# VH-VL binders against Protein AF-9 homolog (yaf9): the designs that were tried, part 12

Target 1, 217 residues: Protein AF-9 homolog (yaf9), of Schizosaccharomyces pombe (q10319)
Amino acid sequence: MAPNTRVSKCQISRPILVGNDAKPLTKEEKEKAPTDHTHTWRIFVEGVDGEDISKWVRKVVFKLHDTYNNPTRTIESPPFEVIETGWGEFDIMVRIFFAPEAHEKALTFYHHLKLHPYGPRMEEMKASGGLVESVQYEEIVFNEPFEYTYKLLSQNPIGDGHGLAVESEPDHPFSQQLEQDEADKLDFAIQEVKKTIEMYKQQVQSLQGQKSSTPVE
Key: E = the ipSAE of ESMFold2; O = the ipSAE of OpenDDE; V2 = 0.75 times the mean of E and O plus 0.25 times the DockQ between their complexes.

## First folded at step 2 (VH-VL; framework fv_retifanlimab)

Design q2 (from p23 with heavy chain K104R; at its last look DockQ between E and O 0.04; V2 from the best seeds 0.00; counts 0 for: pae O 12.1 > 2, placed apart)
Fold by ESMFold2, look of step 2:
Structure q2 (fold): chain C 217 residues (1-217), chain A 123 residues (1-123), chain B 111 residues (1-111)
Amino acid sequence: as target 1 above (217 residues)
Amino acid sequence: QVQLVQSGAEVKKPGASVKVSCKASGYTFTSYYMNWVRQAPGQGLEWIGVINPSGGSTWLDQKFKDRVTITVDKSTSTAYMELSSLRSEDTAVYYCARSGYTQRSGPDYFDYWGQGTLVTVSS
Amino acid sequence: EIVLTQSPATLSLSPGERATLSCRASQSVDYSGYSYMNWFQQKPGQPPKLLIHDASNRATGVPSRFSGSGSGTDFTLTISSLEPEDFAVYFCQQYSNWPYTFGGGTKVEIK
């Protein structure tokens, strides 16, 4: 394929995790932190099941609350994360930049930093000494990627070899309107899959009785 | 067709609050950022903030941080912007505007706007 | 914050004339061959309408007399032959960095 040419009639995707974890500062850590800080936390973008996303992600920019020193944090190599201490929960803007050769626009996410136990798993988090995780599954979709990106992603498949994207009929070229329609359908399908996965996770937890470390076959 | 339909004009006294709604149709509401932008009479445009409807996370311009709340109701595909402690300087047309995808690459600009909601703050 | 400066503030022209509108950014808005700069048209009593995205790409349904050019910090919107419906205010807008910002606008009015 010629360099800097998009691969027509192609849609390829890659999953990522965007999220944070947090815990209360230990007594030793609190002595070394600013007086009003109560927690340490880590915001991150990472691959699923150990995938090295730096092959196609060039950098990640995290915009923290304006009260932090240098609140715009640019991370240009893995791990794509920021580790800080603090006391409050706030929104973090996360912008993912791809290699310049990919000729893809940057993608922006928002993440609400969680420090305190919350949600259906609140009692688990309290029982773990206040260890908190807030992580969401996101999917990066490349519509008609440039040859650079296509070759790179094809050499590193996930799942069925091209992510969850449905490939279009070879005889019909993409258009911006068609691309947007297909994107909307894909988003709907992804949400249905996520709902199904969450349903199965809940069923497994119920069958285990919350005391099992290994399920009985 | 993508449509953003906003609530009607409001007349408010200084110190009151206003909540403007923006009902979306014709697309998957949680797949796109929703922005709020205002325009004072005879003036330019001022970005207020943005929400990811999927998780509800927001980012606000710092000049609004203590007075603006942006929320969504996913069941009705409706975004809301509430501005409190109103001042006469808040008299403006308030727009909602859709922007880029929340979970994938693609077009990432203000492609669809609501019709605008005039909020008049007078004593 | 990236400041966008549009010039002139007002451009007084006749139908059929060429309009050239400038927008300058306080820092580069480029990455990966994209210029994160858009142009909007706004008529009285209406919301802004997207004309040009990413410096030079016409939005769907925008007449070919509208074109955008430029890169880095210097951008231009050109209307090759003004039609009566083109007398409006035009805004540039960057989305290279947060927060999103708009230029002050250029009013194109009947001479």
Scores: ipSAE 0.340, ipTM 0.624, lowest interface PAE 3.4, mean pLDDT 81
Fold by OpenDDE, look of step 2:
Structure q2 (fold): chain C 217 residues (1-217), chain A 123 residues (1-123), chain B 111 residues (1-111)
Amino acid sequence: as target 1 above (217 residues)
Amino acid sequence: QVQLVQSGAEVKKPGASVKVSCKASGYTFTSYYMNWVRQAPGQGLEWIGVINPSGGSTWLDQKFKDRVTITVDKSTSTAYMELSSLRSEDTAVYYCARSGYTQRSGPDYFDYWGQGTLVTVSS
Amino acid sequence: EIVLTQSPATLSLSPGERATLSCRASQSVDYSGYSYMNWFQQKPGQPPKLLIHDASNRATGVPSRFSGSGSGTDFTLTISSLEPEDFAVYFCQQYSNWPYTFGGGTKVEIK
């Protein structure tokens, strides 16, 4: 079999998880962390249902906020994760490089790091000690993959990129319901941002009004 | 050739401030971190802090949090360490040291050092 | 903070002899398969010079007689055959956790 034969008119997809978890630092941890850090967090790329994605993922590059030492982190072996401490939320660029045998270009995702309880389940998160989990379900699509890649990715029917179940199961937490929950979280966040913007607009207006009332002596 | 050239020796009184400079040359200044380390006479090495010249972010040992300020001037490729409220215990040779980074989850090693600046605090 | 303990404090040897220096960390300095430990040589009136990085990697220009080993909490610097210019103070340093810390140093002196 010619090692470089593409499977024509074939598409194969594989699901992955891109996300983070976070929790407040303990008193002891805070003493060991950089100044002003309040949370420990983990950004990760994982397979669905425990799939070992290292079979077809070569490395993952995480680009953290520029305020971090060595903001570009390259992970070449599982677990594909970075653990850090911090105080603020920011966007992380996640670039996934595939095994050389796949002959596929790297894919880039963006994940907004969540540190604080948010969304409709905010109270639940608070009750859980401030544990935060923010996970995105992503599908990696290979168009006309090489035969090797096709064979590799077709061997495991679990997580084969088929549509998400409607409801989450204990062994399969990823579902359409979960996606909806995440969408709801996002909507909530957008609303909060809008409120914040409005607040700042009002403040600016107030300051402008005060400036106009100051008599030019 | 990579060079870190520090400012000259300083003699200060207790309570005063000192600002030590470290001029970098021979490499892209913003592509490496700049650390500050001190060494009291006959003693070991003590890490003070680090700055990312690109973003200006700093990390300090808690011991120095209230007295040390690390800054950079990108235009002159110079890093500064200012220590305030000087005490006799602050008498030491102060070094700047460059550190890079790998693609790993941590900073890299200190590869180049300045020649050191003696700061003497005496009444 | 991670405390690094070096032993012995002083090592008296003759040229040609093997030197073994120890550095013990209060906690592991390993992460993602790497040990974040460095070794420095310092001579009087000079800044420290990097010898070993990542526990076992010899820095550029460092003679082959210098070697580093260890992982976790226990690290060793070995000088296979001491040269006259090797008599100096040696420091270990970890960069795994904030704050970065140095060992107290080992003085290698002429017997």
Scores: ipSAE 0.000, ipTM 0.524, lowest interface PAE 12.1, mean pLDDT 87
ESMFold2 (binder alone), look of step 2: mean pLDDT 91; pTM 0.924

Design q3 (from p23 with heavy chain T102V; at its last look DockQ between E and O 0.13; V2 from the best seeds 0.00; counts 0 for: pae E 5.4 > 2, placed apart)
Fold by OpenDDE, look of step 2:
Formats: C-alpha cells, structure tokens, sequence
Structure q3 (fold): chain C 217 residues (1-217), chain A 123 residues (1-123), chain B 111 residues (1-111)
C-alpha cells in the first residue's frame, strides 16, 4: 500500500447539507407521543444532489437536548439522521467523523432545530400544513488531504466549478498535469471574480452618474 | 482583547442558591460557547456545562442536571450559572471559560477563562 | 465518562531540569489520527491557562520549551528546561467525549 502521503498545496472541498424538517403531529400521533409533544422532526446530514457521503463519512453524532432519553445519538451508516418528537426548538450539535483513511479531524456543526414556520416563507409553510424545513449548506474543506481522500473526492465533482475534467493518468493521478489543471482552474476562477467585481463597479458608477444627473427641482 | 470578568465571592448556607455571572468583552459574545467549570479547594477541575449564547441551548454534566441552570443575557454579553440546593461539597471556585465557535468547525478548547468566583457553602 | 489519571501527583525539580508529566485516559481519545487532549497550566489564585491543544499543538504565546506528545490513552507534557515561572499545577483535559473531563493534576514544585 503506497504510503499515505499528503497532496501538498492542494485543497479539495465537498458540500453537505445539515438541517432538519418538521411537521405537526396528527391527533392520532399525539396519542402515541409523550405528553406535550406537538411535532415530529428529523435532523440529518446529507450529500448534495444525492451524493453518498458514506464513502468518506464514517459516522455522525447528534447531541440532542438533555430532556431526551439518550440525547447522544451515533449514526454509523446512512441515512445519517435522527427522528424524534418534541415541542420545543433547541440547538443540536452535529459532529461528523470522517473515514479513518482520510486522517481528518472530526468537524462540529450546530443546527438550531426549527419546528415552527419562520422567515419570509412563513405563510407558505403554514399553508403547507406547518411543514418546516431548515437546511444549511456547508462546505467541508480538506487542506492538503491524503492522496486517498483527494482521489476519492475528485472522482465526482459536484457543481459547475469542476467542469474541467482533470484528466489524471491512472498511474500518476497527481502529475504535473493535474497541478496545471488545478492552476488553470484557479486562474479561471480568479478571472471570473475579477470580471464580477468589474461588473459591479460599473453598475455602481452608473447608479452614481444617474443620481448626479437628476436635477434638483 | 478578550476578557471574561466574573462576579465576586459568595457565602451561602446549605440549601440556598447561588448565581454567578460572567461578563464577556473583546469578541462577539454570541459566536462562542461559554462553559462553566469548578474547582474545589486543592482539587482538580470539574466541567459543569456549556451554553450556546446565540440560542440559549445548554448541555450539562449529568451530575448537575437537576441543580444547575446556565443562562445568558445577550444585551449585556453576560453568562450566568445558578446552582441550587447548595451543599458543603459545592464549595469551590467557579470559572467561566470560552470554547469553540457556535456555528461550525471551530477550535473546541478553552482559550479564555474568567478570574474565578469563590462560592463557600457553610452552616 | 473518560477518566484521566495524571502522574506523578507531585514532581519536585530544580530550575533547568526536564519535566515529564503523564496523563492516561480510561479509553482512547483518538479518532482518525487526531487526539482530543489539552494541557493547562494553573498557578495559585489564577485560572487555568491553555498550553497545548490536540495533544501536540502549542497554544498562542506558549514558549517552545513546552511540548505535548502521545496518542490513544497515553499522553505526555514535557518541559525541556524548567523556568522559575513554570512551577505550577498542570492539568490534562479531554474533549473527545461528553462530558469533558480533567485529570487530577500534577504539581511541579521547586526542589
């Protein structure tokens, strides 16, 4: 087994979803639920666009409110989720442990459990029978990952930014070509950002010019 | 500069309650967890619990679940620890300590501490 | 809970000498190559001060004479050459599992 070497000066990221959904209990469900419980809810960690994150996530630990029996829930296989009933909103600690091969420290996230309609879409949620969704998009960044992790996470680029197929040669996946490709991608990204900045600058200038031309009647 | 300033020493009778305060400054109060730790005279450190100042959620050691309440006042950037049904064995210096980021993947170590509050429980 | 046992309870040394402090955990505090162990220094009448985090990383402003090592259940804090200001009590602390727990401490005193 080739010694697990870190890929120097490389960074790779993977998106995940951390969030919850919730809905009010039906009358029938309330009869079966603990006293005062009003909602069923699910806390979850998922891949984006249906990605199977179990390839690089070993387990997820959820720390629930202390009022729950066994508030620490360890999930070692997909789906990485906990389903419970309750009445109150609270913070849940979500700790993601990576596959041992990644040699990466666990990451901790905190999600505020939402049970009630909220925000600008409150009326929509109410109209939907009180169905609540609260999801956070998180990006997990691996700095100088091990070759195994880099390979694994490079195979299925998610999002428009990875459109340039890194043609890695099977025998030398981290060849000069890969570095060049990454450099090219970075340069492209930088150029796009510069263009965007310039566009906004022009827009600001245009708006300022329009303001100066309005005659003070 | 990050500072945690705690309330002054307390002397209480058994069965009474005590509420210790910890005023934070020099950083965004709601962005970091606040922990409470105590130390009996000449003894080691004992973790009591932690609070998320943003949402007010708390986690406590099982030993303290029935007697400890941790709260915050966001407007004053102050955390509170209330211990009820005081016993002689509760005599200790109580510390507040900042730990990791509330949102995601921050350092999870106690980097800043209050100066401590001595609570003496005596008949 | 994870129980941390520190040894020795007291270490008597002279300035300039090497200090080696041990912390043993009742179970492993490691995962995926990382050790969730901290070291603190505490002087009389003061709160603990963070020295080492993640078993081997020096906190900001900590002198190079302090170093942490170990993995799994066995951890060591080393002071390569004791300075007069280093005579204090040292605590290990794990943050791998809830609840957080501390060792009983090692007092480094002047011989």
Amino acid sequence: as target 1 above (217 residues)
Amino acid sequence: QVQLVQSGAEVKKPGASVKVSCKASGYTFTSYYMNWVRQAPGQGLEWIGVINPSGGSTWLDQKFKDRVTITVDKSTSTAYMELSSLRSEDTAVYYCARSGYVQKSGPDYFDYWGQGTLVTVSS
Amino acid sequence: EIVLTQSPATLSLSPGERATLSCRASQSVDYSGYSYMNWFQQKPGQPPKLLIHDASNRATGVPSRFSGSGSGTDFTLTISSLEPEDFAVYFCQQYSNWPYTFGGGTKVEIK
Scores: ipSAE 0.417, ipTM 0.743, lowest interface PAE 1.4, mean pLDDT 89
Fold by ESMFold2-Fast, scan of step 3:
Structure q3 (fold): chain C 217 residues (1-217), chain A 123 residues (1-123), chain B 111 residues (1-111)
Amino acid sequence: as target 1 above (217 residues)
Amino acid sequence: QVQLVQSGAEVKKPGASVKVSCKASGYTFTSYYMNWVRQAPGQGLEWIGVINPSGGSTWLDQKFKDRVTITVDKSTSTAYMELSSLRSEDTAVYYCARSGYVQKSGPDYFDYWGQGTLVTVSS
Amino acid sequence: EIVLTQSPATLSLSPGERATLSCRASQSVDYSGYSYMNWFQQKPGQPPKLLIHDASNRATGVPSRFSGSGSGTDFTLTISSLEPEDFAVYFCQQYSNWPYTFGGGTKVEIK
């Protein structure tokens, strides 16, 4: 059977975003959250440019800190995310399971939950009302994928052909071409983060405008 | 080239605490998770916890959460595991072990181990 | 948690003989055609060393006499012809479910 046949000498990749966003609790949210909690946060696995990754991802398991009730969260349908409140930063295990037809091994990522403004974009995060985003741009590589995965991903390329199938090459030391490709991927990821921050800034402004212009009794 | 070198054997009394060190070399210390695993005499291996050396975040097995503290000193590329309120059942060889790459998906099996530190809790 | 049971506890053999070691899981460690089971070798006074990952793949530098097989809940480590340096304790380990767990070990000793 075709789904049980690997495509030899073939490599296909697909970018994803693994990360979290967070913001300080509003006055109303604080009244409903445990006394110690300071932030609401979201951990997620998303496609780039709005790709529907549920076509090739079956489920995502998020393992939270053991202080949370039901710390193992299994998400079997999009959006692949968990929303919670908390006060501390910790590592979240993120395990991605592919469609069984792909015959691919699950991938495990560890993500450090960020709640406070940090890094080169600290001032942008502070200006957004404390909205934080910590996102990892990951390339999932399928070596000699089964026909099922090869066909699915090859028929639906990302962007300008990013993440398309390529001929498998022998192991090479780091090269100038690989360095340029990684720089381009990083620039793309930075742009996605900037878009998300700008979107949240607009959301905050919208909420402030509504509250100001339409006070209710 | 990758090496994990642990501190020497310890003998402690019940109720005391012990702090074991694990000095890493041959790789970027902050790029990989560091685990702690113990082995009681004549028994199997038991996972204690893991630390992300970059941020200092720790994730512990529930049975150890109230007695174990895992820390790192990035300037010396050294991880520490401190276990308090020692009992005779804590007598074991304690290992540090490296696992996955913290910035992206990589090997998530224990690829490099320290030589082990024997902690004996007696009398 | 997933409990791993290894048998026999001790296996007494002579150099040149075949060793067969068993590891049984309390629930399946398989997903999508892969078995999330590893094997480690431990010699006296030394830390565990990775031998086999993902049920059947030899780690780098591991001699061809070592092979892993099995799926689901039933796994086997085989040493086709024992060399003197192979007399050691062997542990299985699953990473299908968190927390990661290890078997109790099988000691391969000289007869």
Scores: ipSAE 0.023, ipTM 0.569, lowest interface PAE 7.8, mean pLDDT 81
Fold by ESMFold2, look of step 2:
Structure q3 (fold): chain C 217 residues (1-217), chain A 123 residues (1-123), chain B 111 residues (1-111)
Amino acid sequence: as target 1 above (217 residues)
Amino acid sequence: QVQLVQSGAEVKKPGASVKVSCKASGYTFTSYYMNWVRQAPGQGLEWIGVINPSGGSTWLDQKFKDRVTITVDKSTSTAYMELSSLRSEDTAVYYCARSGYVQKSGPDYFDYWGQGTLVTVSS
Amino acid sequence: EIVLTQSPATLSLSPGERATLSCRASQSVDYSGYSYMNWFQQKPGQPPKLLIHDASNRATGVPSRFSGSGSGTDFTLTISSLEPEDFAVYFCQQYSNWPYTFGGGTKVEIK
């Protein structure tokens, strides 16, 4: 498909999650990791409601700390993630690229990698054996997209009906409805993050049960 | 309509700290990244770092990481940059500058700047 | 980090003349067909003002006499016919990788 014209007075959005999880290395993992590393972690970009974002995301580039081998990591198919070990917290630049036919500029996000329990739920993270999650909800807004992009996004909706096409006013890049939609999606993302945290909590509990089944010196 | 208004000039002695403020108006403060950039007298510009005001995540140039703290107060739509252990070479005009959307497609360049805050470090 | 070298350091011209300002990056600032290079104007006692984004796109409200070109490592800002208000310092700036960096500037001054 070849785009011909932009769709005027149109803003369409898609929610994504950008974030990391981390946990302390197990004894076996520590044997395979560099000696000064203490955690395994995963940086990711994923859809909300299980959406397959690869329909409109071509690739994601993660810029890691310069001490990592090949610190610029390009992921061209899902899952859009990088898994590593380390010891320190640092900022990761995350760039999201779209199909060339969309003629959309790549988007840049910054994410601070979290390894250690923090924030209001710090004690819960400590109690779970140090499982840490830091996830941010982001909206990708396509302003007056090419017909190709409009058609593609209209044919690949998010799971709960988010991301509907809207018209914008000349003095504002997006409408009141778009702003309301973003607020509604934030509320939904908060609940999704809570569900994800509970899922990981259950996984950690299962893994801790597995570790404690063979007590040895 | 978009405005970034910074705090007034500061004169400090070596070893002190300074906290510069940047009050935003005319747009949704939490929707755009906020950057700090400095310019020594008669010199070029040097990027210090950026904050996502909605979540508070920051990225700092490694050269400043141990001396700079960037924060926001969402209730007052104000960003802050604190530089500690001041030396004479920190004498500069410090600017706040807005950049791209924090959660959607949009400008990813410094489209609006504060008026600048002169920080003079003199013994 | 990516070093930006601007030339000339000073450009002395008269109103009505064409100004050509160069910016060279120590490595490519291109990414999948995009050039992550911007241009700013700064007048004495004022903050920088965005002129050109992404190599060739004029920012909102910038007069048509300003144009940008180039790709990879070599970029040019052109002012087709200098106006009195155009005598200022001009900076290039890359955002292809962090830290984001600026060139040293080209001062365009009246002859």
Scores: ipSAE 0.130, ipTM 0.573, lowest interface PAE 5.4, mean pLDDT 81
ESMFold2 (binder alone), look of step 2: mean pLDDT 92; pTM 0.927

Design q4 (from p23 with heavy chain Q103I K104R; at its last look DockQ between E and O 0.02; V2 from the best seeds 0.00; counts 0 for: pae O 14.2 > 2, placed apart)
Fold by ESMFold2, look of step 2:
Structure q4 (fold): chain C 217 residues (1-217), chain A 123 residues (1-123), chain B 111 residues (1-111)
Amino acid sequence: as target 1 above (217 residues)
Amino acid sequence: QVQLVQSGAEVKKPGASVKVSCKASGYTFTSYYMNWVRQAPGQGLEWIGVINPSGGSTWLDQKFKDRVTITVDKSTSTAYMELSSLRSEDTAVYYCARSGYTIRSGPDYFDYWGQGTLVTVSS
Amino acid sequence: EIVLTQSPATLSLSPGERATLSCRASQSVDYSGYSYMNWFQQKPGQPPKLLIHDASNRATGVPSRFSGSGSGTDFTLTISSLEPEDFAVYFCQQYSNWPYTFGGGTKVEIK
């Protein structure tokens, strides 16, 4: 095979999680934080089901609100995260850069930082002392990847080998098998994301809301 | 079929404000950023800023920060750009343009533009 | 802020001729083999229309006579054989970082 040849009519996907967690500052933390800050928070990019995304993600750049010192944060190794304190909710630019060998365009999207309880689970978050998590499932789709990249991704499936690393035909009009394969792939990805969200919830709970810093009482 | 339809031309006096609207259709309004770009007659294009319609967060070029407000009305799928303290050099055509912010939404370059709104600032 | 300098400001040519438009960035707009540089065409009274994205990829429906090339700081739009509808203003635009910026434009006009 030729490493610089793209695989025609092929899409291979990798789920990632982009999100933040946050909690109100404790009384002690407020004394050490800037006067206007009310919360500690962590923005992150992570793989699903324990996947080490650094195998194909080179770095992640987080652009914070202009009021932060050095608001463009470049994270070149896992964990791909930024931990800060603040007072307002704003969108954070998240730009994901892939390994140079992949020859893939960096992807830019934005995550709306959540500090306060929201949505259908608002009352649960309030009851937990204001522990907030906002995690979006995103699918990184490699359209016609180079064969090297295709091999790398297809050899490292998510979970039990039924990951999203399959070939598909984008205009196959009546392929029932292709439609079923895509449905199976989606169902598997949904279950793995649910498992991963549950794992993050447990991780946040075990840290008892102290997720964005390492203070000592 | 994605479409961005802007409000009509406006004539303003120096010191006034103008508010331009951009109504979106044919896609999920909250899944794409909305950008504002202007073009003075016979000149190039200037990016003004962008809004995420989902949360209402904005990012503005510092050149405009103290005079521009970008907002959305999610119920009507409409973005607004208001420019205050107008001066003659603000005479321009103002465009809205969408861009994707996730691979699920679409490309992260400007793929659809409104027709433009001429704002003339004159005595 | 990344400044884009286009040259020439005006290019006077006849139908059938080859047009070569240059765009130079004040700093690199590249990462991972991709250049975050676009080209737009604008005809009088119309909004800009995307021609080339990411330095060399033609947008959907753009004729093959349009091609883009370059990397880093130096980019070129080429129109291999001008058609009457190609007489317009062409802008380069970077989206490597905010603020996004545009070049001053190259007007391609009939000689």
Scores: ipSAE 0.170, ipTM 0.577, lowest interface PAE 5.2, mean pLDDT 80
Fold by OpenDDE, look of step 2:
Structure q4 (fold): chain C 217 residues (1-217), chain A 123 residues (1-123), chain B 111 residues (1-111)
Amino acid sequence: as target 1 above (217 residues)
Amino acid sequence: QVQLVQSGAEVKKPGASVKVSCKASGYTFTSYYMNWVRQAPGQGLEWIGVINPSGGSTWLDQKFKDRVTITVDKSTSTAYMELSSLRSEDTAVYYCARSGYTIRSGPDYFDYWGQGTLVTVSS
Amino acid sequence: EIVLTQSPATLSLSPGERATLSCRASQSVDYSGYSYMNWFQQKPGQPPKLLIHDASNRATGVPSRFSGSGSGTDFTLTISSLEPEDFAVYFCQQYSNWPYTFGGGTKVEIK
């Protein structure tokens, strides 16, 4: 079989985890941290169920907030993570580059860095000293992959991203419920954006009305 | 006492690769960035790149992005710089240098240096 | 990248004399109220040694005769009275912006 043969009409998907964890700085750490920093956080890309994704991921590029010097961080070997301190939440661009053998273009994800307890487990997070974990399941789809890639990605059926538990467990926080919660958050955010847009539209309309009422002296 | 001990001198042919090591001791390895700097004979200093040992994050000068890989082994507190596709102009003493970091500024000033590793590229 | 220009390239002086070394940046190296400029001393066969960080802070163990000043784009290293061991090459280096860059160096030699 020619080493560069694509598996026609086949699609293979692999789940990954994109997320962050965070915790408040200790008093001692605060003394060593920049002024106003309150948390240490880690952004990461991982395989599901301990899958070694380095077999098919070449590198991950994290784009941090512009307030960081050298906000673009390139990780070329596991663990695919960046650890920093900070005080504010922001969006991180996560670009995953695949092994050359996959002949696939890089994929870009966005993760909103969470530093503060949130969601239905807010109280639990608080009780745990403010430990925060925000993780998203992302599915990478390979269309008509090369045979090598297909074989490689088919070897680990355990991490196929299917069969999430309905409810989260303490040791397994990833669930359908968690996905629904994230969806709800997104919906809420969308609604807020819509409201904001409407507000600005009204303001513009008001300003236009005022302009039309100004008598041309 | 903070010490950075580098691997020995290397002689390579053009087109080959070289991997220089820098073993750190006397401090928490993951709490500081590790930089790589080179100096051609009789020339100035040239910054190559930096790695955060805690997460493996790297930043490289654009000049070296295609040929340099910086890595660390946390278990041995050792940083590595690999330079591929060697050219005669790559002949230089290569230094590892420790730096602190801040959130806003990234890597801080270079406070400790390795003794240097001479890499000679000759046909 | 920020280009650092050091002057003079060579400074010939006698022991006991004052040395003034200049480093000019192509753009400001100030950030968040700090000037991110370092000065290094390098002797033959040795790695650079940190003298000054943050433009004006003397590194640990550095003699008081060494001082740094400046902000923005113009920086100066001063050696108030040269000792025999001070004859070396001195480099400025900015760590404000990626990529970090070094000046071309000033050689302080004995007259």
Scores: ipSAE 0.000, ipTM 0.498, lowest interface PAE 14.2, mean pLDDT 87
ESMFold2 (binder alone), look of step 2: mean pLDDT 90; pTM 0.914

